# Designs tried in a protein design chat: VH-VL binders against Prolyl 4-hydroxylase subunit alpha (phyA). Part 5

Target 1, 225 residues: Prolyl 4-hydroxylase subunit alpha (phyA), of Dictyostelium discoideum (Social amoeba) (q86kr9)
Amino acid sequence: KIFNKESLNQLEKKGYLIIDNFLNDLNKINLIYDESYNQFKENKLIEAGMNKGTDKWKDKSIRGDYIQWIHRDSNSRIQDKDLSSTIRNINYLLDKLDLIKNEFDNVIPNFNSIKTQTQLAVYLNGGRYIKHRDSFYSSESLTISRRITMIYYVNKDWKKGDGGELRLYTNNPNNTNQKELKQTEEFIDIEPIADRLLIFLSPFLEHEVLQCNFEPRIAITTWIY

## First folded at step 4 (VH-VL)

Design g4 (from cx10 with heavy chain Y104F, light chain R28D; framework fv_cixutumumab)
Fold by ESMFold2-Fast, scan of step 4:
Structure g4 (fold): chain C 225 residues (1-225), chain A 124 residues (1-124), chain B 108 residues (1-108)
Amino acid sequence: as target 1 above (225 residues)
Amino acid sequence: EVQLVQSGAEVKKPGSSVKVSCKASGGTFSSYAISWVRQAPGQGLEWMGGIIPIFGTANYAQKFQGRVTITADKSTSTAYMELSSLRSEDTAVYYCARVGDEYFDSDYYYMDVWGKGTTVTVSS
Amino acid sequence: SSELTQDPAVSVALGQTVRITCQGDSLDSYYATWYQQKPGQAPILVIYGENNRPSGIPDRFSGSSSGNTASLTITGAQAEDEADYYCNSRDSSGNHVVFGGGTKLTVL
């Protein structure tokens, strides 16, 4: 299980949790990497936009990744039959992330997760994503909002200087219950190394992807609503 | 809760311009996009365009390209829609609406909070 | 003759199920959203994505899609469901947003 007293306390106080060696299975990690990169090489990913990939709202100075949404039904089955047969190991990862969703439902009072949403993202050399939040606090939205962000990395050969770190802006490290984030220069740079899972509270932590000096930078993100 | 408050009704002559405002409250204005939709009397909804304030990026429907200008002022949490060269066919209720999180990275497009509308009448 | 086509009118008996449809080539690629509008009022979002309900929307409202057709289903229709319903999605180019012509629902 990922949630013991220490990890829950860290998530509550810091707003984030880093788990290294999440799958701890080199062959599985390699297969997930291969599937992810092959989706990109087969032109299955679209240039990320600010409005469902439209050219009118694409700007690489703001966001330079290529993305693919992976839709799963209520029984955790990939909806696209052709996709399902080509990303079996990514689907294995998503099943493992779904177990974490179940843990949130079990240990956090009234969490009651509603759905998940998954995105495969690939950054090339020069790619970046400027500072943003993944969600609104519930009081700001009539729609169900992302509450948890889980990012899984498969970049096995990443080394210091390659860039592409996720810069997570950590406001008050002792208070993650604020509905509006206070301005702060405090941050932590999270290296996108293979088999690392980053979990953070979607409405509270601003973050950015620093410019990549390597390619492909691959991340699989699942949000819990 | 987030609300969008629009400017009052306007009566304009053909050939003039109108600028409608939409002020947001109850949320971070720059963290969501604003869309403009109009509805002529007895007719359906028609999308005009939208803006993403944090990026300063506007997008317009082809029908209105060259006549509509959408802007945003983050300091006052206000979006504006200016329509020029008005004709009688522009008589309509003009709505602003908040666009959901697809403008950041979601694959869903939806307008979850709507202003009450601004009536613009163009008459000779 | 919009890019998204809806029937102009549909009727349902109180307590029965009604299905409102929206057709367009872009629906093969993009999800439809659905809005309810009552006379003199602004539209209200009732379904976004395939089948997601905003806070405050009753569970009798649901959405589905198949090929180039999207549907809004209301099970156990109530008197207050009488309204105009609009589908909304991207156009075929993906660069713009378009509405269907609207369907007037009468609850008998």
Scores: ipSAE 0.143, ipTM 0.653, lowest interface PAE 5.7, mean pLDDT 84

Design g5 (from cx10 with heavy chain Y104W; framework fv_cixutumumab)
Fold by ESMFold2-Fast, scan of step 4:
Structure g5 (fold): chain C 225 residues (1-225), chain A 124 residues (1-124), chain B 108 residues (1-108)
Amino acid sequence: as target 1 above (225 residues)
Amino acid sequence: EVQLVQSGAEVKKPGSSVKVSCKASGGTFSSYAISWVRQAPGQGLEWMGGIIPIFGTANYAQKFQGRVTITADKSTSTAYMELSSLRSEDTAVYYCARVGDEYWDSDYYYMDVWGKGTTVTVSS
Amino acid sequence: SSELTQDPAVSVALGQTVRITCQGDSLRSYYATWYQQKPGQAPILVIYGENNRPSGIPDRFSGSSSGNTASLTITGAQAEDEADYYCNSRDSSGNHVVFGGGTKLTVL
């Protein structure tokens, strides 16, 4: 069981939860790493861009990762049937993340998850991603918004000084309006070490990826809508 | 495979209202937004509005605000578009379409599954 | 609305390349989506999010964008590509959706 009272309280109060040794299976972690890096080496990932609200932009000083969308939902508009045979161990991980989604549905009143979306991301040496949120809460939205972000890291040889930490801004977990922030920014730096799962509330916590001094920096992110 | 099934053709008098239905089958209705688009004879596509069924939130093009109401019934997987105070220039084919956004950071908006359309003729 | 502007008509010879363009300020912020419509039929999605093809759309269709302009390119046009093509995007506010006026493609 992943969510006891303390874990749920931490997510509610802090807006995030860190679980180390999530799979606790070195062979599985190594296979996930191999599958992830092979997708990149086989040119399956595209350079990521950002919509800046004024201009859409592909600029490595703003966002320097390469991404691949992984479609698991049978209702997805895009399906890559051949992909699943090459990412068996990533799929194993995603099955475990689906169990977390099911726990949210069971323990959080009115959560009623709608769908999930998964992204594989690889940063090269020098890569970064400036401060952003994964979604916005808005009654005017034309699309269904992300509510939960789950990031799984597989960087088995990461060591202090390698960079690529995720800086999570922690002073506004329940505040949807940045204009109401009266305090200086508080943050924590989350090291992207293997078998670490980070869960946070998508609309409320701004975050950035600090410059990488190593490569590849690999993360697998699943969002719950 | 998701399919959108629309109600049949209608002939209406000026000043009346019309309510067109769009039933989703073969997929999860509540997982997607539904958009309404019309096309007058020989003219281009025109967006009218959309709804996110699970939230019950609707958004309308300025031209149609005050005359259009878009609703959804999750229990029957059906979206509705009601247009009131009909005029002859409202004669058009009315389409519903499934909407999704695959990339938050890219703000994608696209309609990947379309109904076959409902012809509404407004004549005196 | 004139928020997204398309040329009303273009022609291409069989087997040649044609580019259909869409221009508007909102394209600086949002990717264009492209739809094909044949007489008497509902539109079908051919390109979304700049250059993604849905399953079933031939690889001769591609998209690109730069600044306030988005383009749909058909490389090696076929007779069955003769249709009306519409670009689509969010408006500048991001809260509404707008279509271009459509481009009628004739394949000679």
Scores: ipSAE 0.013, ipTM 0.555, lowest interface PAE 7.5, mean pLDDT 82

